# Ledger of designs, part 6: VH-VL binders against Protein TIC 22, chloroplastic (TIC22)

Target 1, 202 residues: Protein TIC 22, chloroplastic (TIC22), of Pisum sativum (Garden pea) (Lathyrus oleraceus) (q9zst9)
Amino acid sequence: ATLTPNHVAKSLAGTSVYTVSNSDNEFVLMSDAEGAKSIGLLCFRQEDAEAFLAQVRSRKKEFRGGAKVVPITLDQVYMLKVEGIAFRFLPDPVQIKNALELRAANRGSFDGVPVFQSDLLVVKKKNKRYCPVYFSKEDLEYELSKVSRSSKGVGVSQHIMVGSFEDVLKKMELSEKSSGWEDLVFIPPGKKHSQHMQEVIA

## First folded at step 1 (VH-VL)

Design u3 (framework fv_umesolerbart)
Fold by ESMFold2-Fast, scan of step 1:
Structure u3 (fold): chain C 202 residues (1-202), chain A 122 residues (1-122), chain B 107 residues (1-107)
Amino acid sequence: as target 1 above (202 residues)
Amino acid sequence: EVQLVESGGDLVQPGGSLRLSCAASGFTFSSYSMNWVRQAPGKGLEWVSFISSSGSYIYYADSVKGRFTISRDNAKKSLYLQMTSLRAEDTAVYYCARSKYDILTGYPFDYWGQGTLVTVSS
Amino acid sequence: EIVMTQSPATLSVSPGERATLSCRASQSVSSNLAWYQQKPGQAPRRLIYGASTRATGIPARFSGSGSGTEFTLTISSLQSEDFAIYYCQQYNKWPLTFGGGTKVEIK
């Protein structure tokens, strides 16, 4: 038995991404490379969605004035994906830079949305284990600085692992109960894990 | 495999009514805008009506305004055209056609059904 | 409404020859123009959209060009399966409008 879609969705609760909709809250979609499917664009930065909105307004008069940037949570996105809607993520370029630095990549690309985790950061609440996964390396470093102070001078960056959000999501989908993947909780950019845990798990 | 299957075409007398249906399969119906396009025997293509993916935006050709009503049921993956006050000039094969609501492709018809014939005659 | 005019109404071409079909809009449609192929007894099939973008699965011998009000569909080396009626369509402004069609027939 693999993890249920509802369990995966719960791990994504509270993380907002930004898309463009028309005045009736319909997604403004992009064509995939083959022109055969419509793909929704989801931006981790609001400014990237605003840039896309400007392009939509300039090219299609029907969207003038009525189109807008709309936040949507990743749990909602995941449920739409389960129903067959395709999405493309536009990651924060700061986090792309962070991922490449951690992987010691020279001049390169990072495929997917960077996420960061540390084996030094595990949260226990109500006899359950939770492993935070961060969309912001800086947020994880801040949390590790508290642990590092307690541990008396451990090197923070040596304990940070980087992966792609899309790959982590696939592994969760394919994992069985009690594999450890059920312990993951995604932390929204700009949030502390303690604050997020209180809002989501309470 | 994307499929659109029209049904409901029939012989009807002038002034009569008829309801056409289009059943969609092989894609996420709720993510696409839909159109009705007709073709009179031996004539060219004429766009009839558009409905957005949510059903919130609807447009009609002037020749059918006030007489035809386009609608959709995303749960049933179906598109409809309710035709009233039918005229001899409405005799045509009616196609349903899928379009995209996006900045790169816009509204071109990427998939068409096989069509259903409507004949308006005494 | 934007009126789309196609010329010629009928084009007679031998297999292996080049066919060029014209489409004119009564006002600018930018690049929001599509081309469709229709064979007898069949539904239309999309060939080109965005004036020049070939749809998936469409052979390279089909190409579209133009912007604004003047558009051309070119079939560089006509095959037997290419004999059909071709329609242009603007999707820049409501209502959507089609040209009258160009019939490409064997000489």
Scores: ipSAE 0.000, ipTM 0.423, lowest interface PAE 18.1, mean pLDDT 81

Design u4 (framework fv_umesolerbart)
Fold by ESMFold2-Fast, scan of step 1:
Structure u4 (fold): chain C 202 residues (1-202), chain A 121 residues (1-121), chain B 107 residues (1-107)
Amino acid sequence: as target 1 above (202 residues)
Amino acid sequence: EVQLVESGGDLVQPGGSLRLSCAASGFTFSSYSMNWVRQAPGKGLEWVSFISSSGSYIYYADSVKGRFTISRDNAKKSLYLQMTSLRAEDTAVYYCARVGKYFDWLPFDYWGQGTLVTVSS
Amino acid sequence: EIVMTQSPATLSVSPGERATLSCRASQSVSSNLAWYQQKPGQAPRRLIYGASTRATGIPARFSGSGSGTEFTLTISSLQSEDFAIYYCQQYNKWPLTFGGGTKVEIK
């Protein structure tokens, strides 16, 4: 009765993140607190993964020859997570700044990968609802500027909700069918809203 | 350019509480994991606690577990250590220290000047 | 926890001489070892990370070596400003642990 892993993965299709792999195309993993678990690092910026690779190469000789930065999509990441691999995300610092600015009105701290949503951008196609969730606040603001739905009172930031990607994903996993959580679709940074929706909904 | 400034150290009685602060400037605080490290007078360095850049991962030394709470406010660029049930052996200079850009991968690259906590009756 | 043991506790050397400081881990820490310098009344300063990589701004006379459980910090030609206490630290496993320190003093 809960959403399937395949349904959750589909909502994540098209968003690339960057990680470091070894010569066998396996994730270069970090130790957890107890040293008992391995955690993969996923960066939303390629330059952050490249800096991470440089540090790994400086510290671990076994990774010097074959380690490389590889792109991987979030749907693939999610399927690997379902199979038992733990991941930690390194968000885009620009989006952390955006989340903190948005929360400055009532709270000044943020945990996880920022995602942005507005109830003004719900899309309906073929008797189904689709609620876009953005990894880029700027992308959401651009789409929101097109709707200009308020008569008189208008404020782009007033209609933006910020949340943690990790928390949203967890709630999708725990939801029942028809709860509304099945309606979410994650929009890749820098991608046209209409183009992505055509690719995912079709 | 990178600056870490600790404050809040004081003389407190055993069983008391105290909150330490560390003000960060000159870098993107929200991108770095932070630590507290202490040093008893005339003794060596002892790691106390770690908090990841987002606050999602937190670790404590066994000697302070259950008594100390690490936290951060990224908008205020501040790190905190709430200390309760203080003991004489908690007497030390407390340093805040930055891990480096990618969490667990680098050791402490910048340290504050420290704030002295004295636990005595 | 991983216990870090430094030796000697005190090392007496003359300016211009070589100083060799040892650090031993109770279990393998790979190359995840750092060295810090602390002068009286001052905060520690990072010298070396990854067992052998000098931190930015650290003079070439400081060098680190070793892997696994046995590590060495070498100061090739001691300057008067190098008289301080030196600490090794492992960051391979929680909890993070430091050695007891080696005091480098004038002979």
Scores: ipSAE 0.000, ipTM 0.420, lowest interface PAE 18.2, mean pLDDT 80

Design u5 (framework fv_umesolerbart)
Fold by ESMFold2-Fast, scan of step 1:
Parts: sequence; C-alpha cells; structure tokens
Structure u5 (fold): chain C 202 residues (1-202), chain A 121 residues (1-121), chain B 107 residues (1-107)
Amino acid sequence: as target 1 above (202 residues)
Amino acid sequence: EVQLVESGGDLVQPGGSLRLSCAASGFTFSSYSMNWVRQAPGKGLEWVSFISSSGSYIYYADSVKGRFTISRDNAKKSLYLQMTSLRAEDTAVYYCARHITIFGVAPFDYWGQGTLVTVSS
Amino acid sequence: EIVMTQSPATLSVSPGERATLSCRASQSVSSNLAWYQQKPGQAPRRLIYGASTRATGIPARFSGSGSGTEFTLTISSLQSEDFAIYYCQQYNKWPLTFGGGTKVEIK
C-alpha cells in the first residue's frame, strides 16, 4: 500500500512557510501564470510574503485594512493540498543559488523548492531509521563536516544531492512500504536534525 | 489513532476558578490549531476559544473574554483552559477540538470526550 | 457575529426514509460550512465540511449542498444509527458559530 497522507504530513512537521490572509482569515489567492486557476502563494522567507502583501496593498485598497502575513507549517499545507487547495511555493533565493552551484554551469535555472540530502547521513531514533532532507544546504554541510571529522578526515560536500521538494513529495505519495521513501524527514532551516527530531518525532 | 482526552471538570461555586486540560496523542500536536467548545446541559454547541499551532494567535468568545485564558504546551502535547470568575451560565461539558487548517477557519475534525464543569452553590 | 438558524428543531422520520435538514446564515459564509452529528452522551462527529465535502469514513447516504446563506444536509435512506442531533457551523468569520441543532428522531 502507498504511504498515507498522515505519514507524508508528519515528515513535514515543524517547517514554517508564510502566506497572506485577509481580515476574515481567508487565504489571499492569486491567479496562476495562465490565469486559469486560483492558487495560494507560500513563501519560504517571511520578507517575501511581506513584499507580496505590500504589492497587493498598493494595487487594491481592500487589502490595506486587515490583510497580514501568516505563518503556516508545511504539514498543514500538505493536508490543505490533500483537501484540494492548490499552492505555489516561492523558494529562498539563497537556496536556489546553492542548487544551481551544485549542478553543471550550463544549467541556468532550478524548477521547484531546493532540498538537499546525503547518503552519508542516516539517523536512528526509537529503533527506527530516518533520512533527513534539508531545506538549507548550509545546515547539511555543517552536519556532514561533523561526520567527516573523526571517521573520514576529509570534507564530503561532493556527496550532497539536490532535488525538488515537489518531486520528492510526489515520489513519497507513489511509494510502497519498504521503498525507503517512508524514512524521510524534512529539516527546517536553521535547525539541527537532533533538535528537530526531539520536537516532532518524540 | 488520534485521541484528545479532557480533564479538570468539577463542581465549583460562582466566582471560583478551574483549569481544564486536554491531552493529545496519535498526531503531531504542535502542527495543529486547537479550540475549546462547550455545551450546556440540554443545549447546543458554543465555541469558546481558539489557539494557533504556535500559540501566537488567540481568540475568545465575547462571553468569556477577560475571564478565560487558553494556552498550550507543545512539548507536553497539552491544551489548557484557565477559567476564572465562573458564573452559573458557564456550566457545560467542555470539549477540545482539533483543526486541519490555520486561523480557526476550519472544521473540527477530532473532538475529545468532554469534561463537565458545574458552577453552582 | 454570524447567526446560524437550523430548521426544523425536531424531525421525526422512519428508517429508510429521506431526511432533509436546513441551515441558514445571517450573512454569506461562502462554502465555509460544516455539519456535525452528535449522539446522546457522545462528542460531536464531523460529517461534512466545505458545505458539500464528505469527511473520511462518512457513508455516502450523507450529502451536503448550498452556498452563501442557505444550506442543506440530506440523509438519503436513514439507518437506525443516524438518529441523533445535527449541528451546522460556519467557519467563514470570527467568532465561530453553530446552529441550534436539529434532532432527528424515530416516528
């Protein structure tokens, strides 16, 4: 059987993204690039959501009197997506730059939200295996440096793999038990995997 | 298995105080907003208070503003309602209820069994 | 606050019959409306949300319809376990408000 929505949602717990809400606590939706459907915008940086709010306020006076930036966690976002609400993610530009630097110089763009992982990093907690996936390349590099300090003696930044968050979610949704995809846990920017797992997997 | 278990309901005199607790299990408590909803004996449902997943956004029904305080402890997976200056009309079964979306603009997908608060002399 | 009015207060129905319950909002709540079932001595159980979306595990005989201010819950063929009190709730605007309930009982 494929992974349940609750299993996927739990892997996303604790990572905040930012959206815009109106005075009635409804999402401020935008048209997609083709004008065909309404979608919610979710920013990985609070300042990007604030810029979007300012843009909306400058064009529409209706949103000046009560619209605000609202944090929401990715597990909540995933459950809303399961219920049929469409979202578009706006990634952290620093992480886009990091993703492009890890790829060939002739690749000019990155599609989706960058996530980073390494086959050298596996965590065991409560007799269960977890594979951390990082939204911040710098956080993963820090953890890999610790792994290499006593065991390898050499930096292993070349073992960082980059992927699209959206593609990883699709693969998790399509995966059977024992595929390895059930082991993933997403690490919020600025957190160590040990700290995060203490908070959400305890 | 998602479970919410309320406790703390008791008989109290008018003007008294009580603290209700709701223990959560079977889900990532820190990711969900929570509500208190009450039901007076033989009456309908009345929303009492809301708290966001982080605790940053809190709302109260006008009938309880200034007397009740909602709070949560995500590390202990617990929701609380501190009630002061209790009145006879606060007599009710108090339920905690979970949301699947932000800001309380969401249906209550799971409810606890309730805890009875009786305010009487 | 948005006032939710349910009618009738009591509906007497035989098993196998269709039951239709109404809920009216004092102002538009769009489709942000939920229905709950409550049996004596039990906590409420969510049946419908978004006016017409059936919650997971809820039998197909339950259906919701409506938008704006007028909403309906329909039970197409009542089973013995369906005798309960039903509440509508708006979640379009703070404070959250419930209807007074409709009691569905055996004729």
Scores: ipSAE 0.000, ipTM 0.451, lowest interface PAE 15.7, mean pLDDT 81

Design u6 (framework fv_umesolerbart)
Fold by ESMFold2-Fast, scan of step 1:
Structure u6 (fold): chain C 202 residues (1-202), chain A 119 residues (1-119), chain B 107 residues (1-107)
Amino acid sequence: as target 1 above (202 residues)
Amino acid sequence: EVQLVESGGDLVQPGGSLRLSCAASGFTFSSYSMNWVRQAPGKGLEWVSFISSSGSYIYYADSVKGRFTISRDNAKKSLYLQMTSLRAEDTAVYYCARLGYRWGSFDYWGQGTLVTVSS
Amino acid sequence: EIVMTQSPATLSVSPGERATLSCRASQSVSSNLAWYQQKPGQAPRRLIYGASTRATGIPARFSGSGSGTEFTLTISSLQSEDFAIYYCQQYNKWPLTFGGGTKVEIK
């Protein structure tokens, strides 16, 4: 059988994203491109959520008081999506640039939230295998620099794979146990995998 | 399984201080916002305080603001409530509660710890 | 703060009967309302959130309805384990507030 929503949610633990709530403690929603749906906006940078709050305050009188930027973790977001709530992610623009550079896309665009992985990086703890997936390319490069010291002169960027967060989640949801997809753990920006896994695996 | 275990409840004189603790297990503590909710003997539920998953956002009920301090230690998987200037009206069972859907509904609760403020 | 009023304070029902519990908010809370069950000596247990969504593991006989200021919790065929105190809670506005509770007791 496929991976449960609880298993997928656990792989997302510890990563904060930022949204805007009104004075009534409700998500501030935006319309999709067609105007057909109410969608919650989730920003990977607090600064982007603060900019969004300033934008809605300038247009709507009711946001003058009590509206605020609220953090929410990706595992909570995932459970809300399972319950039918629609969200749109606003990625870190630095990571969008990193994804495009790795793909050598001169006029391309990147759809979704970029994530970075390497088949050279596998973590073992208590006889269990974990495959870290990074929201920050720089964090993965740092970890790979430790591995490449064993093979002096090997380029680290040649071993980095770029994917979309949304696509990875879809593949996890469709996978069966023992496929290897149950081994994935998402690493919060700015955190080493050893620090993160000490917190989420205990 | 998700477990929340409160401790620290005691008999305290008015004006005294007490620290409550809540030990979390069975879930990734650092990913969830946490709350304290209290219930006076024979009375209903009253929300006391909120702390976000990172600890960056904190809110208090007006009845405890300036007297109680909520904090958390994600490495120790523990939630705390430091209570000062205690009053008879603070007598209650204090519950540690995990925030589930929409930052306002509580999906898991501890068994509670009793605080009695009396001379 | 938003004041939540529950009625009746006590409801006497026989096993197998339908129980209907009311919750009224002093101002609109949209659908941001939860229901909890509390048995003597135990912590509360979440039954319903979003006014009408059953929490995982909650039996189908429990259902919630309403929006705005008027809400109802219905237990369609009351079982012996359902005798407890039920609380509504709004999460539309800080501070979070609970109703005074409805005690469901055996007739």
Scores: ipSAE 0.000, ipTM 0.437, lowest interface PAE 17.1, mean pLDDT 80

Design u7 (framework fv_umesolerbart)
Fold by ESMFold2-Fast, scan of step 1:
Structure u7 (fold): chain C 202 residues (1-202), chain A 120 residues (1-120), chain B 107 residues (1-107)
Amino acid sequence: as target 1 above (202 residues)
Amino acid sequence: EVQLVESGGDLVQPGGSLRLSCAASGFTFSSYSMNWVRQAPGKGLEWVSFISSSGSYIYYADSVKGRFTISRDNAKKSLYLQMTSLRAEDTAVYYCAREGKWLLSYFDYWGQGTLVTVSS
Amino acid sequence: EIVMTQSPATLSVSPGERATLSCRASQSVSSNLAWYQQKPGQAPRRLIYGASTRATGIPARFSGSGSGTEFTLTISSLQSEDFAIYYCQQYNKWPLTFGGGTKVEIK
């Protein structure tokens, strides 16, 4: 059997993203890239959601009174996605820059929401293996500097792998137990894995 | 050193299926978009399929849509091309190719190729 | 799809002479054009990307120019090892497309 939606959702607990909703907690939708579907926008930075809200308010009178920026956690987003609600993520531009720099690309754009992982960082708690996945490269670098007993430098980046959050999530959904994908835990920006895991896996 | 090694090419009857593999080494595979490019004997290069670094974005040439499926396993550092409903026109050397810079889909490294022959 | 047309199909040049290869796109591809060299029995090798940027390790005699729909690959003083088929490729729009190739033969 594949991993349950509840298992996947639990791996996403504690990470806040920002959306725009009306006073009835209904999502303000936008057209997808193809113009074919209505989707909700989820921003990793609150200021990006506030900018979006300002744009829609300048164009439509009905949003001036009731629409607002609302935080929502990724586990809640995932459960809504399971129920059929479509979302588009807007990543933190700092992390886009970090992903491009790690790949020595420094060109166009990144494909999806950047997440960072290292084979050198595995956490053991209650005799269970956990593999943290970071939304912030800087947070992972900090943890790696402690594990390697070295300060941050060029050697640290050699151990960091970059992926898309959307792809990692899809692989978790398609994976069976004992595949290793069940061991993943997503770490919110600005938190240490030890702090986060204590709060959500305790 | 960057290295890409294709395998799985074989002689297959029309209507048959075949799975190609590409083993990557010498670079962070999960950081690069990958492509399959083919070349029929004595003919030019034809792009077949693209997969983004994460696997979220996939594109196919019209000639193979609905018949070929590109996939990747970043943990195994491998790229795959599942081919079904093979036709004589699919006879070609299939190259695994790495994207040079993200979204600038020129190819900086190519494998040696694996030959697929579709004939009765 | 964007159709890439290369000319001539075959070019015969004496050693030391200049070779000029043309590539035309059916619609603008900006500067998103690459050139590859392929020798018999071998995989293609990257020469130029971004229309004019020479790849690392590629001899200075190779140069690329152009933008939009008209592109040129120039080999300023042809060497014996330059015998090969040369392909242009656009990466401005899906699907990715290649030209039909120009075979360069040393007389």
Scores: ipSAE 0.000, ipTM 0.422, lowest interface PAE 18.2, mean pLDDT 81

Design u8 (framework fv_umesolerbart)
Fold by ESMFold2-Fast, scan of step 1:
Structure u8 (fold): chain C 202 residues (1-202), chain A 119 residues (1-119), chain B 107 residues (1-107)
Amino acid sequence: as target 1 above (202 residues)
Amino acid sequence: EVQLVESGGDLVQPGGSLRLSCAASGFTFSDYYMNWVRQAPGKGLEWVSFISDSGSTIYYADSVKGRFTISRDNAKKSLYLQMTSLRAEDTAVYYCARDLYEWDYFDYWGQGTLVTVSS
Amino acid sequence: EIVMTQSPATLSVSPGERATLSCRASQSVSSNLAWYQQKPGQAPRRLIYGASTRATGIPARFSGSGSGTEFTLTISSLQSEDFAIYYCQQYDNWPYTFGGGTKVEIK
C-alpha cells in the first residue's frame, strides 16, 4: 500500500507558486522541452512569473489579449497533476546554486526543484512526528543553528541532505505506509516550520 | 525529442530562386511560432523572417522584404522559405528556429542549410 | 530597427574566473532579451530568455541581468566547454535583431 493523493497533498499545503492565466482564467500553457505536450509553468519566484507575463503580453497583443500572474498552492498543483495536468517548475536560482554546492558529484547542473532536509531536525507536536523538507537551504540552516545552540554542547554537527522535489514526491507516492515517508511536511520559503505548521495544521 | 531538419540549400546564380524547407518532428508543430535566421560565413546571426502558429502574422527583415516569402503547412509539419531575386549577400547558412509561443526566444534550432549565391 | 551592440568583441579569461559580457540596445526592449551560445561549426544553443531566466538544462554559472537598454551575461566560473561565441537578441519589436557577438576564449 502507498500513500493516498490526499495525504501527499496535505504535506504540500501553504506553499505558493506562481503561474500565468489568460483573461478566461485558464492557465497559459507552453510546450514541454520536446514540444510533444502542453504544460503549465509554475515559478517559485513571483518575479519570474511576472517576467513570463511580460513576454506573453508582448507577444499576444496582436493575436489575443489578457493575462495575469496567479498564485496557486502546491497542494492544488498536486491535485491537478493527479487529474492529468502536466506542469513544469521553474526553481529559485539561489536554491539551484545551493544544491550544486552541496552536490560536488553533480557538476554543472541540477535537475528539478531543490529541497533540503536534515536527520538532525525531527519535530514532535502532540505526540505526532514530522520531518520538515525545505525549499530554502538558508531556512533549514537557521533551524539547525537553533538545534545546535539548544543542545547544550559544542560540536553538534549540522548535516544537510539535498534532493529534487519531484523525486521526493515520487518516493512518497511509491512508499509503504508506516515507512516514515508519511512524516514529511514541506516548508514554504521564508517560513519557520513552527509558524507554517500552526497555519496549516488546524 | 525536438528535431528541425532544413533542406533545399544549393548553389544558385544572382537573380535566381530557391526554396528552403524545414521538417519538424517531436512536437506539436501547429502550436509554435517559427523563424528563419541566417549566418553568412564567418559573420554573426541575422534574423530573416517570422511566422505565427496559424500563419496569419508574418514579418520580414528589411533586407529580404519583397524577395522572400515565409509559409508553413501545419498538416505536413513543415516550414518554408521561398527566395527570389537572390543576391551575393544572401549567401549564408539558413537556420530554422522554433519560437516558444509564450516565451519569445528560439529554444531549438536546426543544423542549417547552406545557400551560396555566386556568379 | 533596434540596434544591438555587444562588447567586448573578444574576451580572454582564465578557467575558473568570472566573465561578464555586455549587450546594449539602441532603445528600451524592457526585459525582452535572450542570450545564445554558439560553438564552432554548430547551431546556436539557447541560454537565457527574459533577460535573466535560464533555459532548462543551462548550468547555474550562467546568469543574465539588466532591463531597458543595458544587459549583462555573467559566467561565474568558466569551464573549458564555455569557449564559444555568445549572442544577445531582442524580441521586443520587429524586426528581431541580434548583437554582433562576443567571442569568449579560455586561457
Scores: ipSAE 0.000, ipTM 0.393, lowest interface PAE 23.0, mean pLDDT 79

Design u9 (framework fv_umesolerbart)
Fold by ESMFold2-Fast, scan of step 1:
Structure u9 (fold): chain C 202 residues (1-202), chain A 121 residues (1-121), chain B 107 residues (1-107)
Amino acid sequence: as target 1 above (202 residues)
Amino acid sequence: EVQLVESGGDLVQPGGSLRLSCAASGFTFSDYYMNWVRQAPGKGLEWVSFISDSGSTIYYADSVKGRFTISRDNAKKSLYLQMTSLRAEDTAVYYCAREDYDFWSGPFDYWGQGTLVTVSS
Amino acid sequence: EIVMTQSPATLSVSPGERATLSCRASQSVSSNLAWYQQKPGQAPRRLIYGASTRATGIPARFSGSGSGTEFTLTISSLQSEDFAIYYCQQYDNWPYTFGGGTKVEIK
């Protein structure tokens, strides 16, 4: 009765995050504060992963010659999580700022990876409905600007909802078919939903 | 060494208020989700409240919603539970509990020793 | 809310014997289930998370199994220090909920 791990993974196809691997193509893992667990760091910006690599290289001599930043897709990350591998996300700080601005009344801190959605943006193909969820507020605003140019009197940002990627993912895992949660498709930063959906939905 | 130390438990009359504190040490407090869990004398465990690492996401058990407020001060490495309109049924040992660092690893890898709240006339 | 039901309420076992504890969820919690041990006057200690993964430092005699709605905790060769109350807990959704506990006592 709940969505399968494969269904959830497919909604995440095509979104790259960045991690650091060693010369044997193995992930560089961090210990938690107690040293009890190995946790992989996944960055939404390549430059943040490059900064992490530079810090690792300065601290651990073994990484100075062979370690590199590598992309991994969120569907691969999710399947590794299902198998018990631990990861922590480092969000794009621009998107953290965007999320806080949208929540002006509760402007403290934002937990998790910001994602953005609008009820004004639903894609229909044949007999199926798709609801794009964006990792970049700017990408969603661009798509909504096309809609609002045809519909006067509506502010683009007033129709944007913000949530935590981790919370959205959890709700998808708990949802049954026909709940609407199976309609979600996560859109990579820098891509239009139309381009992305052509690549991942046959 | 990870430590969570609760304080503030006391005897209070019905309708009263009390603030519990949990002092964290031995880890980066600001990286961890925190919870309050209670246990009435001779009874089982009951989850009370959740707060995310930044404090922006908060959840409550229906039995305490509107009466209890969870908060945290990451600079002071402290977790709080402000209790108001206390009832006899709130009598319990209150535990501070930490969620595991990894989001999907799940809760309560470390617990404090608890602080006793008694609500009685 | 998701209701967690543990059975039996009390289990009497001799040292060296096998104990099997059951936990049932009112709806699927996938593998988002933890087991805790609590001794008198002490805080609970996490034994298992993810339904079947032993927490660091937990002896191999403790094993968890199950997914969805039916879960078991097995103690394969009970030691004297294992006499305690055991709780299951779902963390699939808020509110987090615990079972009523199973007391494992000496026969």
Scores: ipSAE 0.000, ipTM 0.431, lowest interface PAE 17.4, mean pLDDT 81

